# Designs tried in a protein design chat: miniprotein binders against Protein ANTHESIS PROMOTING FACTOR 1 (APRF1). Part 48

Target 1, 330 residues: Protein ANTHESIS PROMOTING FACTOR 1 (APRF1), of Arabidopsis thaliana (Mouse-ear cress) (q9lyk6)
Amino acid sequence: MSLTELDDGLVRRMAMGAVFSDFGGKIHSVGFHRTDDLLVTSSEDDSLRLFDIANAKQLKITYHKKHGTDRVCFTHHPSSLICSSRYNLESTGESLRYLSMYDNRILRYFKGHKDRVVSLCMSPINDSFMSGSLDRSVRLWDLRVNACQGILHLRGRPAVAYDQQGLVFAIAMEGGAVKLFDSRCYDKGPFDTFLVGGDTAEVNDIKFSNDGKSMLLTTTNNNIYVLDAYRGEKKCGFSLEPSQGTPIEATFTPDGKYVLSGSGDGTLHAWNIENPSEVARWENNIGVVSCLKWAPRRAMFVAASTVLTFWIPNDGESPAPADPPTDQQQ
Short names: E, the ipSAE of ESMFold2; O, the ipSAE of OpenDDE; V2, 0.75 times the mean of E and O plus 0.25 times the DockQ between their complexes.

## First folded at step 20 (miniprotein)

Design h2 (from w7 with Q17K E25K K29E; at its last fold request DockQ between E and O 0.62; V2 from the best seeds 0.00; counts 0 for: pae E 1.52 > 1.5)
Fold by OpenDDE base, fold request of step 21:
Structure h2 (fold): chain B 330 residues (1-330), chain A 81 residues (1-81)
Amino acid sequence: as target 1 above (330 residues)
Amino acid sequence: SEKEIRITIKVPKEDAKEVLRKILKLAEEYGAEVWIEFEDGKVIIYITVYGSEEAIERFIEELEKLAKEEGIELEVERHEE
């Protein structure tokens, strides 16, 4: 199905099509490749997992016990990932690494963060990427160079995102402040600053819509805000149930018309943001969904807790059932 | 001098669960990285271990013991860092 075919009816028809339950803990991060039908997960068991989303198959697992795994994203190459570390951050400074899932090796370490990376994003147009850390810094990197390209010192927990054009990046900080930077001249400071009035909670996550017209903010209080990316005006907002320290993730659909999010009660929600209304609610038995992303080029989203689930339209071609993990054949 | 060793292990699918459990435990003890690929009828496990010569030798010995016990093939490539 073309991404242009998303309507309220299609969103309501989304259903769980595949389940993966062989994770040794919570899934911290999920990422899609931009062009290929690939998904990567990072989990508490210190593993990264690569999935074929077209066939609902697990392709590869890698365990990194020395560094652990936290935030993960694809690079432009379908076999290459950026992953943040959980362990030995103070001693090694190896808070980020570039990995090849094809070569089975770490290609590069990116040293500089002194605390956990809580936000990670790849530039859509080049080999640059950004990380936000609990050390109250945002760092800009190039995949080709070990040295940090830029550092921004901030207050509070940073969340970072590029727009789809890679021209602008946003940093969300304490107090509902969103700073916008020109990616080519970020050293000059932000060119604009938006404030989400009435919410002083930290921002867990920030995203741009694919058209660059909207930003999506998720707060630590499980409030979701859709902002105009040019004016900073609040288009709409949604409040979800508290999740007692489990951060929830909200996502745009690829067309930017819908927002999906988990809730502290374990439900999933979808809203139309053009005419702000809840269009779907799903009860799931997987607990609080900590990771939720819509696939870049499919009528599909993934929802993850300690279990990974693929959601597709019930009238669509169901991906082949995931081969039961080798563990379920007992 | 710290050394890097890369090891390839081929495990029949039927034995993969138990072998993987043991390898992951060993990898945790030595801070090794484990990469798992799935092929028809087998699992291929790539292990990268970093450490002193003594630590690496101990790791290899334990891995060889495991390989012998499970009847699996072991290939070792050693690189100096």
Scores: ipSAE 0.761, ipTM 0.920, lowest interface PAE 0.4, mean pLDDT 90
Fold by ESMFold2, look of step 20:
Structure h2 (fold): chain B 330 residues (1-330), chain A 81 residues (1-81)
Amino acid sequence: as target 1 above (330 residues)
Amino acid sequence: SEKEIRITIKVPKEDAKEVLRKILKLAEEYGAEVWIEFEDGKVIIYITVYGSEEAIERFIEELEKLAKEEGIELEVERHEE
């Protein structure tokens, strides 16, 4: 599964391959390492799991019973992760953990947030990361020190993202506002602010395309907006079926030409962004997909609910039968 | 003050599911971390516990009871912190 030039045909040929169904609950978050063929998941079963995506196999599992697992991302090192806590925030203040899958240890706790972290983003260029919390703050951190490097107070639920170069970051907030900051001078305030139409739905997630031209916003009621990153002008938007408190995730392909998403009815969708049209629609039997990401360097994506599925092109082959999901009759 | 210990357990693959279930139940009571590696025919389980000296001693006692029941050898390592 190597990355080729993406076009409508390749996207349409994507089909379910490997299935991992031994999770003890919903998968909360998935993340790819930027360069290595690795995927990490967090789950209701309090696990973090590391996968080899080239060979489609589970490499390591860790359980964190004290704090659980919520949001997760890789650092730049292929064996190091940042994970947010789900439990015991009030008693410990240990809202974020930096951990090593190589050493099998927690390396550092980052204390400060007073409520659940809902957005987590690693800088693409250095050891900085951002966390957005229901405590109405965004905090900036450095992996090398315990102390919070900066705090931005705001209203509503924050969603945070670095652009692909790490020189700009965005914060989406209540009321459809998206604010852009210079990563080195964020204490001077945002250098630009965009308003997304008249939509008052809470933004669930924000992502930049790899080429820096576009931003992708998803809302808690499953609306998707693709904006011009430079001006904030809406390029296109899509409304998906509601999922009753389980927001879907949307993702860019690595070239920024396509967007994929789940839907509240359990389907998966793909759209061409350059000439907006729906390219593909897939049925699946794993329920509502709440985690969906395209791999940075491969023609593959992952879709997750209570199971994790790997999707790869079916290049003229009949699709292999998928393993049945463990909990398909829920 | 707060202490840290690390315990290493190697379990035959055929026994690992039940052993892990019991370890995870105990880990939840003490807020322990459980790290799992796979190798041919065996599962390697690392358990890290932080707590008071009294809590850690109780955890070790309970884990030793489990280990005796399952025929498992424990390796215990103490760290300052």
Scores: ipSAE 0.633, ipTM 0.869, lowest interface PAE 1.3, mean pLDDT 85
ESMFold2 (binder alone), look of step 20: mean pLDDT 78; pTM 0.748
OpenDDE base, look of step 20: ipSAE 0.728; ipTM 0.904
ESMFold2, fold request of step 21: ipSAE 0.603, 0.597, 0.584; ipTM 0.866, 0.862, 0.856
ESMFold2 (binder alone), fold request of step 21: mean pLDDT 76, 76, 75; pTM 0.714, 0.716, 0.710
OpenDDE base, fold request of step 21: ipSAE 0.757, 0.735; ipTM 0.919, 0.913

Design h3 (from w7 with E14R E57K E75R; at its last look DockQ between E and O 0.64; V2 from the best seeds 0.00; counts 0 for: pTM E .769 < .8)
Fold by OpenDDE base, look of step 20:
Formats: structure tokens, C-alpha cells, sequence
Structure h3 (fold): chain B 330 residues (1-330), chain A 81 residues (1-81)
């Protein structure tokens, strides 16, 4: 199915199509499978949930009370996940798990992190994955082996992401520094370093656009920055309302033309990156959105708090553009 | 040597919520993993428990008691690594 080209009109027509409220707490992480119409959630109730996004159906739930659930992502296989732990990290060292939703089992434990994993990403091209932890380390792993493949010691809270080619990964660090590494020779250090000037807040999340041309940074003070992935120059930036205790997630659209984000006031926002302007604002009754991702191959995004919501284009008539504020000529 | 036991429980949809609550409470006590699959008219619950032979025995006994009380069928499969 050709990804319908997203335009401002389509983005404005996005509306809540499905709601899932049967969560025992806050949703910590959401992830899409790259090719299949699947979504996974991780929540405070120590559960992972698998959803069919095409039919808006919950498929499976798994509870992990011993380890808990925190960050989650798909592997290349649609039934296999990587999940980070919340509990017993110091005693077991079992900070990451590889699990099969088909076989109903844990396939492998990855030991090494000494504190909570706060960032997790899968390589788009191979069985490698990367984790960042509050222990101030980034670890590189292979799904096929228990041993850690590499360790990077860093300062501050790490955020990690691969580009779509899996050739470059980025690590965001304290002070707004983004370091770029060659995935094949990361031991030689970063080949480039970008500085996001003027913001002293820690980076909460980093993402690449699908075309690899842009990076999206979200800070703990709810500033969003879109950077040129090659030059490190700031293309645009947005400031959102503060959220006490809840990090906000921002996401690219699949075409890289739009950024969506939650706000501390419970609103959702969409911006055009090419012509930096807010194109849509949604009020929702689900509270502060902590997880927000656009589906890889659909005109769909999910927004999650203690509730999971699916957003799709409304087939109805485009709501009349909000009248531009009448410049009252005094 | 830690043993692994896998258990499958089939629950009618009408009773699934209460049964699941009790199973999750029991699973938490023993650090068991619980997997829930939804089918037409039923819920399938897979439980994986790890531990000593004595701990596993106690878990099974409590689970059998629960199954009897709720009128549900359980199947126990033992996998010795």
C-alpha cells in the first residue's frame, strides 16, 4: 500500500479512532514492528501487550512481575521483543530480556547494566541492538549471544538511536551533545559531535527520520529540536508546556515532514518541519502523553498515558480551518 | 538446579477476569511469568515458573487448588533443563 503522502490537511484530520483503557498504570514504552501491523506496549503493571493495529485488537498480554517491564522494542521477527527490567537489577543483573510472544518464553537474558535502561533500539539491518542506562553506559548487544559486544562509558543520561541504514548510531549526552558513531568501528570514538546550544537540559530521547536526513531531540524540559543529521544544524525547535515527572515523547511522520509531540498540558501538537509552523493541535482527555509514535507504514499514530489511543484520519469533512486571528486594526 | 515448568490453563471468557486476577497474584508470589492469549469464547493462560523443586511443587499445589475452586482445566508440562 503506497503510504498516502501526508499533507497538512491529512494531519489536521487525524482523530482518535480506538481507545484501550484496561491498563493497570502508566504506559512506559510503545513500539511498532517495522513491517507488520503490530504494536507493543509496556506498562507499570509489569505487562507487555501486543496489538493488531490494522484491526485495533489486543492480541496478547504477558506479565513479568519478577523483572517488571520498562522499555520495549520489536526485533526483526514479529513475535520477538526486547524488554528492559525494572526490578532486581542489582541482584540479578538481568536488565534486558529477549522474549518470544509466540513461544511464550524468555529466550535470553542480557546482563551487564547496573541501573535502569532508559533507551533501547534495534538495528534496522541486523540482530544487533543498543541500550542506554542510568549507569552512564551504552551497551551494544547481539540477540544471538549473551555476552555484551561493546560498552561506551558516557556522562549523563544516554539516549541512543540508529539511522535507517544501521551504519550510524547517535548518542545524546549531557549538555546537549550528540555524538555520531560508525556502527562498524565505534571503538574508535565518535566521527562527529553536534552541540545543541542554549539548552542545558538532558536529552530524553533521540530519533532519526526514515530518510536519515534529520534527527529529533527531546529534552527533559520539553524542548524539541530537529537537527540536520549531517551538519548538526538546527532546522527548527519547539517548546512545550512542562510536565512534572512525565517525560514527553516526540515522533517523526514516516516521510519526515512532520513532528508530533505531547505537552505538559495534555495537548498534542503537530508541526511542519519544512515550513516550521504548528499545523494541528488536539485536546485529549487522557492526560499527559508519555508515549507517542507514528506507525511506520500507515496514516496512524498512537498516543499513550494510562490509556492507549489510536489516531487515524477522519473520513469526515475537513474541519473548517480555524479562522486566522482577526488582526483587529486599531 | 533450577527447574522450569510450563503450565497451560484454558478459561471461559466469562470467568477469565477473576481467574486471571487470582493467577496473577499467585504468579507474583512465585515470580512466575504469565502469558495470556485471547480466543473466541476463551482465554488461554500460559504460566512459566522457575525455581527449586520444592518451590515449584508448592506453586503447582496452589494452582491446582485454585483450578479446582474455579472449575477450570489446567495442564502441567515439565521441562527439565
Amino acid sequence: as target 1 above (330 residues)
Amino acid sequence: SEKEIRITIKVPKRDAQEVLRKILELAEKYGAEVWIEFEDGKVIIYITVYGSEEAIKRFIEELEKLAKEEGIELRVERHEE
Scores: ipSAE 0.727, ipTM 0.903, lowest interface PAE 0.4, mean pLDDT 89
Fold by ESMFold2, look of step 20:
Structure h3 (fold): chain B 330 residues (1-330), chain A 81 residues (1-81)
Amino acid sequence: as target 1 above (330 residues)
Amino acid sequence: SEKEIRITIKVPKRDAQEVLRKILELAEKYGAEVWIEFEDGKVIIYITVYGSEEAIKRFIEELEKLAKEEGIELRVERHEE
């Protein structure tokens, strides 16, 4: 089964296959490695945890008690990560850490942000990454050097994303505006600006489809928008039930034909965006899902709250609400 | 004046949960990093602490006291850069 040829039936058959429930608090973020079968989580319990997604096995746990853990992503190396800090930012300036899960050590601090990093994105093509902070700045970094490569000032809460070919990056700003930059000459300013319909709520997350044709936006008032990435025209939008805290995350499937999302009522939803329709709805009993990502190269997604769940196709079954998660971690 | 110390502890799996819980409480106090590896029959715990000579000395003393108080046999290895 090709990851670029998912269909409605396969999406409907997605079901909970593995559950990890030994977290000591809410999971803040999840991230897949682009090519290897690895997942990393950050959590309110100050942990970073590394998982083998092919075998559904927790490989490593590390705890970072000085700074906690907040946003996390892989670099291109399967054993190294960028992690943002939750605590002790103003006194140290240690807002971002580059670390090795193989060597069990911090390799580098990237200093500069004065407040929490709320958006973090690794370049798909090189050792650059971007961070957006509540200090109203977006910073551009290079793993190979300590010095910040660039600073962009903006209004409001930033959200950042690279397109999957590395040609363009997007930054969301106050008022629903999304600014687009040429990644090779961003110092010339944005080459385009899109508006998120009539919604005035802040965009809290941006993702590009793998083919670069679409952008997926989530807002602080629980709306999801799919835009044409070239012209910024709205393709479709969905409203979700309000959550009481953590923003709801949405994700593309790898072929860009489907969008999945959590909702404030604890349900999961899937929509076909080529022929717009809701193709699946799952009631689950792990509470409101705040982290939701489809694996880059597998028919699999993860959904997380205080519990991490792996979802895979269940052969010959229709999607249906499942029993509450149980403690069956290693 | 700032020093780094790394400690490696190997714990039988049957004792690991209680030992780790106590280590994490201590790590909270000193802002330590705790890295955990799983191996057949045991858990390997790496602890990294940064601080003054005095803070590191206190951490080591508390860790040794914890091991003795809990009646758990630990092998503590002190590593300095």
Scores: ipSAE 0.603, ipTM 0.848, lowest interface PAE 1.4, mean pLDDT 84
ESMFold2 (binder alone), look of step 20: mean pLDDT 75; pTM 0.695

Design h4 (from w8 with E57K V72I E75R; at its last fold request DockQ between E and O 0.80; V2 from the best seeds 0.72)
Fold by OpenDDE base, fold request of step 21:
Structure h4 (fold): chain B 330 residues (1-330), chain A 81 residues (1-81)
Amino acid sequence: as target 1 above (330 residues)
Amino acid sequence: SEKEIRITIKVPKEDAQEVLRKILKLAEEYGAEVWIEFEDGKVIIYITVYGSEEAIKRFIEELEKLAKEEGIELRVERHEE
């Protein structure tokens, strides 16, 4: 199905199509490849898993017991990932790794963060990527170079995202502040700053819509805000049930018309953001969904806790064509 | 000087879970990375270990012992950069 066909009816028809339960703990991060039908997961069992989303098949697993696995994203190459570390950060400084799932090796370590990376994003246009850490810094990197390209010192827990053009990146900080930077001139400071009024919670996650018109903020108190990416005005906001110790993730649909999120009660929600209303609610038995992303080129989203689930449109059972009336030959 | 060694283990699917458990334990002790591919009836396990020549030697010896105990094929490839 073409992404052009997302409507309220399609969103309501989303149902669980595949389940993967062979995880040794909580899934921390999920990421789609931009063009290929691939998904990567990072879990508490110190593993990365690669999936074919077209066939709902696990392709590869890698275990990194020394460093652990935390945040993960694809690079532009379908076999190459960036992964943050959980262990030995102070001793090694090896907080980020560039690795090949094809070559079965770590290609590069990116040293510099002094604490856990909590946000990771790849530039959509080049080999640059950005990380935010509990060390209160955002670092800019190039996959080709071990040295950090830039450092931004911030207050609080940073969440980082690129726009789809890779020209702007946003950093969300404590107090509901979102700072916008020119990716080419970030040293000059932010060119704009948005304030989400009335919420003092830290931002757990920030995303841009594919059309670049909207930003999605998820706070640590499970408030979701959709902002105008140019004006910073709040388009809509939703409050979800608290999730003790488990951050939730919200996601745009590829068309930017819908937002999906988990809740502290284990439910999933979908909202139309053009006419702000809840269009779907799903009860799932997988617990609090900590990772939630829509696939870039499919009518599909994934929801993850300790279990990974693929959601696809339920082909409503076309009513079996009524058997033609048996002509009783009289 | 730290060296990198890559090891390949082919495991029948029926034995893969137990072998993998043992390999993961050993890998944790040596800080090795483990990569798993799935083939028809087999699991291919790639192990990358970084360390001193002495540490690597010990790791290989333990893997060879494990391979012998489990009746699996072990191939050690040394990639000298």
Scores: ipSAE 0.759, ipTM 0.921, lowest interface PAE 0.4, mean pLDDT 90
Fold by ESMFold2, fold request of step 21:
Structure h4 (fold): chain B 330 residues (1-330), chain A 81 residues (1-81)
Amino acid sequence: as target 1 above (330 residues)
Amino acid sequence: SEKEIRITIKVPKEDAQEVLRKILKLAEEYGAEVWIEFEDGKVIIYITVYGSEEAIKRFIEELEKLAKEEGIELRVERHEE
């Protein structure tokens, strides 16, 4: 399926296809390259792995035994990544790594954070990126420079995201506050602040839709809020089953019309956000899904736990068996 | 005082899984990076280790022992600042 248009029917027909099960532990983070057909994963086995999503093939693996791997995202170059550290942070200060999968080397360390990075976002337009840490700070970085370009102190656990144009970024923090900043003059403070009132759980993730209309918030108690991106008014919300130690992830489809999420009971869900309704619900056999993202340019999404699964539309063949096809994937 | 070295190992595809398992156990002890490329019929393993001169010497000695046991050849390259 091409990405010309998504509709309720196509979303309902999504089904598990390729499966990758040779990870040596839980997958911590997944990320798509913005334009190329590439996916990267980070895992409890200390690996970063590159995948070709068009052909469902693993391309490269690297292991980082000193720091492990935690949050991961692409830069704009298809062979370059930013990865956060899980181990040996306090002794080294090496909280973030910029690395090349082509050159097989770490290009730069970004030092400064005093605790784990829990939120990481690359600018969609330039070489800037942001990191939010349990040290109660958000740091702003430029790939070309070792030194931190800016630091914002806040309360609680930060979640960070750039909007689709990279002109605005958002920070969520304790008390349900979401602050919007101009990316080029953030030192002047936020230009707007929203309160997502009534929820006492921390926001653990923020995403902007590609259409620029919506902001998606996920809380530690598995509530999902969809807001107008810049007005901050709630469009809709969904409550999912709690998950023990495995926060769910929610994602927009590329057109911004649908939201998908995991749930603590192991199900996957999809909602139409223009006319709020649940359009699909899936049972699956990989447990609670902790990583869930829809590909930016394809009718596919990935769902991960200790295995990585690729989901694509079922094209209307005979009723699918209870399990997805497995003849060449494992 | 902290040095960086890079080591390159080429291993036949059929031997790669066991060799890599042993390399990863050693890498854990020294906090090394392991980078893996796949080529026709073989696997290329790049190992980067940082440490004192003494730690690096120990790592090289242990890796050379592994290489002898597995019948593989390794190349050690000192990294310039």
Scores: ipSAE 0.618, ipTM 0.868, lowest interface PAE 1.4, mean pLDDT 85
ESMFold2, look of step 20: ipSAE 0.604; ipTM 0.857
ESMFold2 (binder alone), look of step 20: mean pLDDT 77; pTM 0.726
OpenDDE base, look of step 20: ipSAE 0.733; ipTM 0.909
ESMFold2, fold request of step 21: ipSAE 0.531, 0.538; ipTM 0.841, 0.841
ESMFold2 (binder alone), fold request of step 21: mean pLDDT 78, 77, 78; pTM 0.739, 0.723, 0.734
OpenDDE base, fold request of step 21: ipSAE 0.753, 0.746; ipTM 0.919, 0.917

Design h5 (from z5 with Q17R; at its last look DockQ between E and O 0.78; V2 from the best seeds 0.00; counts 0 for: pae E 1.9 > 1.5)
Fold by ESMFold2, look of step 20:
Structure h5 (fold): chain B 330 residues (1-330), chain A 81 residues (1-81)
Amino acid sequence: as target 1 above (330 residues)
Amino acid sequence: SEKEIRITIKVPKEDAREVLRKILELAEKYGAEVWIEFEDGKVIIYITVRGSEEAIKRFIEELEKLAKEEGIELRVERHEE
């Protein structure tokens, strides 16, 4: 169906469709391309896999035995990726890799981080990206050059995100502080700082809604906060059961009206954030879901554990390919 | 002093699963990258290894042994170090 508008009914009738079960371990990260119907996964089996989401087909698989695979995202090119390294970081310094799934090559190595990258975000508008590391730094990079373009030192575990326009980025850090930066002038420092209701829980992920109104924060103990992106005021919050060893991911729907999340008890949940209420709860057969993202232009989301599942509406009608939003100015 | 080589292997689709399994075991030992393309009736496997001249020599020797056991021919390419 068209993604002009989602409603409670459509969200409630989402159901598991395609299943991919030949991973040799846990899936660490999933990411959609912004415009093309493509998904990439990283896994404990050291694979990166590319999927066609329109036809539910695996297109490509590669293995990276020296560094493994951890965080992954697309660049703007549909076959080019940024992937963080899980192994051999201290010996090589090769913490981030820019690679082509079409050319079957590493295009560039980004050296500098001294510990694992735990947060990775590509600019929606240019060739810049950010990485946050357990080395207590955030680094800014440009795909065209090897050298780090900027470094921000902070306390604790960083989380990084660009807003939907790429003009602002956010960094969350120890103490619940979220700092906002002008992407073009980040060297002048943050232009705003706000707190997550005084909560000292460690933030492990930040996302901006596509409509630019909201910010989604998840913590290592599986608290989920939705904030007003402009003011930082808490709009709503949810607490779910944590999972041992891996933070659980939450996601906005493309219209910014719903949030979905997994739980340590193996359930999936959805909330309407405009009129705060839980609209759906799903049982599933794949265990604890740690990766969860709604597709940017389809009535579809992916949920992953040691298997990857595609979820689509269960109403007997096939979902239509995504259209540009009718209200794209929001 | 670290060098890189690239090896290309073409395998009929029906043989590819077992060949790939053995290649991945070897790749684990040497920290290789393994890139896989599917074509009509074939699987193309690209292997990239970086390391010392000695490590690369040992990798090539082990891969040639595997290739002889499986009845396949390798195309080995050297790149600038």
Scores: ipSAE 0.581, ipTM 0.861, lowest interface PAE 1.9, mean pLDDT 85
Fold by OpenDDE base, look of step 20:
Structure h5 (fold): chain B 330 residues (1-330), chain A 81 residues (1-81)
Amino acid sequence: as target 1 above (330 residues)
Amino acid sequence: SEKEIRITIKVPKEDAREVLRKILELAEKYGAEVWIEFEDGKVIIYITVRGSEEAIKRFIEELEKLAKEEGIELRVERHEE
């Protein structure tokens, strides 16, 4: 299916198509499967939910009251997930779980983190995955092995991401530093370091664009930065309204041309990166959006708070662009 | 030695909400994992419980009681490691 080229008109036509309100609390994490039309959510009610995004249908729910649920992502298999724990971390050390939604079981526990996992990323090319924790460590794992494959000790709150080729991973650290590592020889240290100047806030999230040319950084003060992934230069930046106690998430479109983000005022925003301008703004009645991702292969994004919403292009006539305010010539 | 049991429950869709609530409350008490699959006209619940033989026995007894009260089908499978 040819990814319909996203243009400003299509982005502006995005509208809420489906709503799921049966959550027992805040949604902490959302993840798409890379190839299949599946979405997973993790929420405060200690549940994971699996959705068919093509039909806007909930398929499965699982409750993990002993460990809780926090960060979640798909593996390469459409029925297998990695989920981080919220509870019993000190007593069990079971900070990460590999689970099958098909077999209805936990396949493996990954022990080692001493505090909450705040970042989780699957390798796009192999069974490796990476986690960052408030214990100031990043751990590298293999789904097939219980033992940790590598440990990086860091300063500050870690955010981790792989590029789409799985060759490079980035770690955002304290002071706006982004370190790039070769996934095959990360033990030699970072091969490059970018500094995001002028912002002293911690990085909440880091993502690569699908083409690997751009990185997206979101700070705890709701600043968004798009960086050149090779040079580390700032392409553009956006500032959003503060959100008390709720980190916002920003996402690329699959083509890397647009960035979407929530704001502390409950609005959603979309920007064109090539010509840095706001192309769309949506008022949302679901509160501050804590999770926001664009679907890998669809003209669709999800926005989540205590409610999960699916956004798709409205087939209706594009609302006429609001006429620019006529400068009344005095 | 910790043992693992797996339990499957079939619930008619019409009664699923209240039954699910009760099952989740019971599962929480024993630290059980609960998986819920939605099918046409029914909900299938899979429960995995780990613990001592005594704890497992108590859980099964409470679950059987609940199943009887709610008129639902219960299947218990024991997996010995």
Scores: ipSAE 0.701, ipTM 0.895, lowest interface PAE 0.5, mean pLDDT 89
ESMFold2 (binder alone), look of step 20: mean pLDDT 78; pTM 0.746

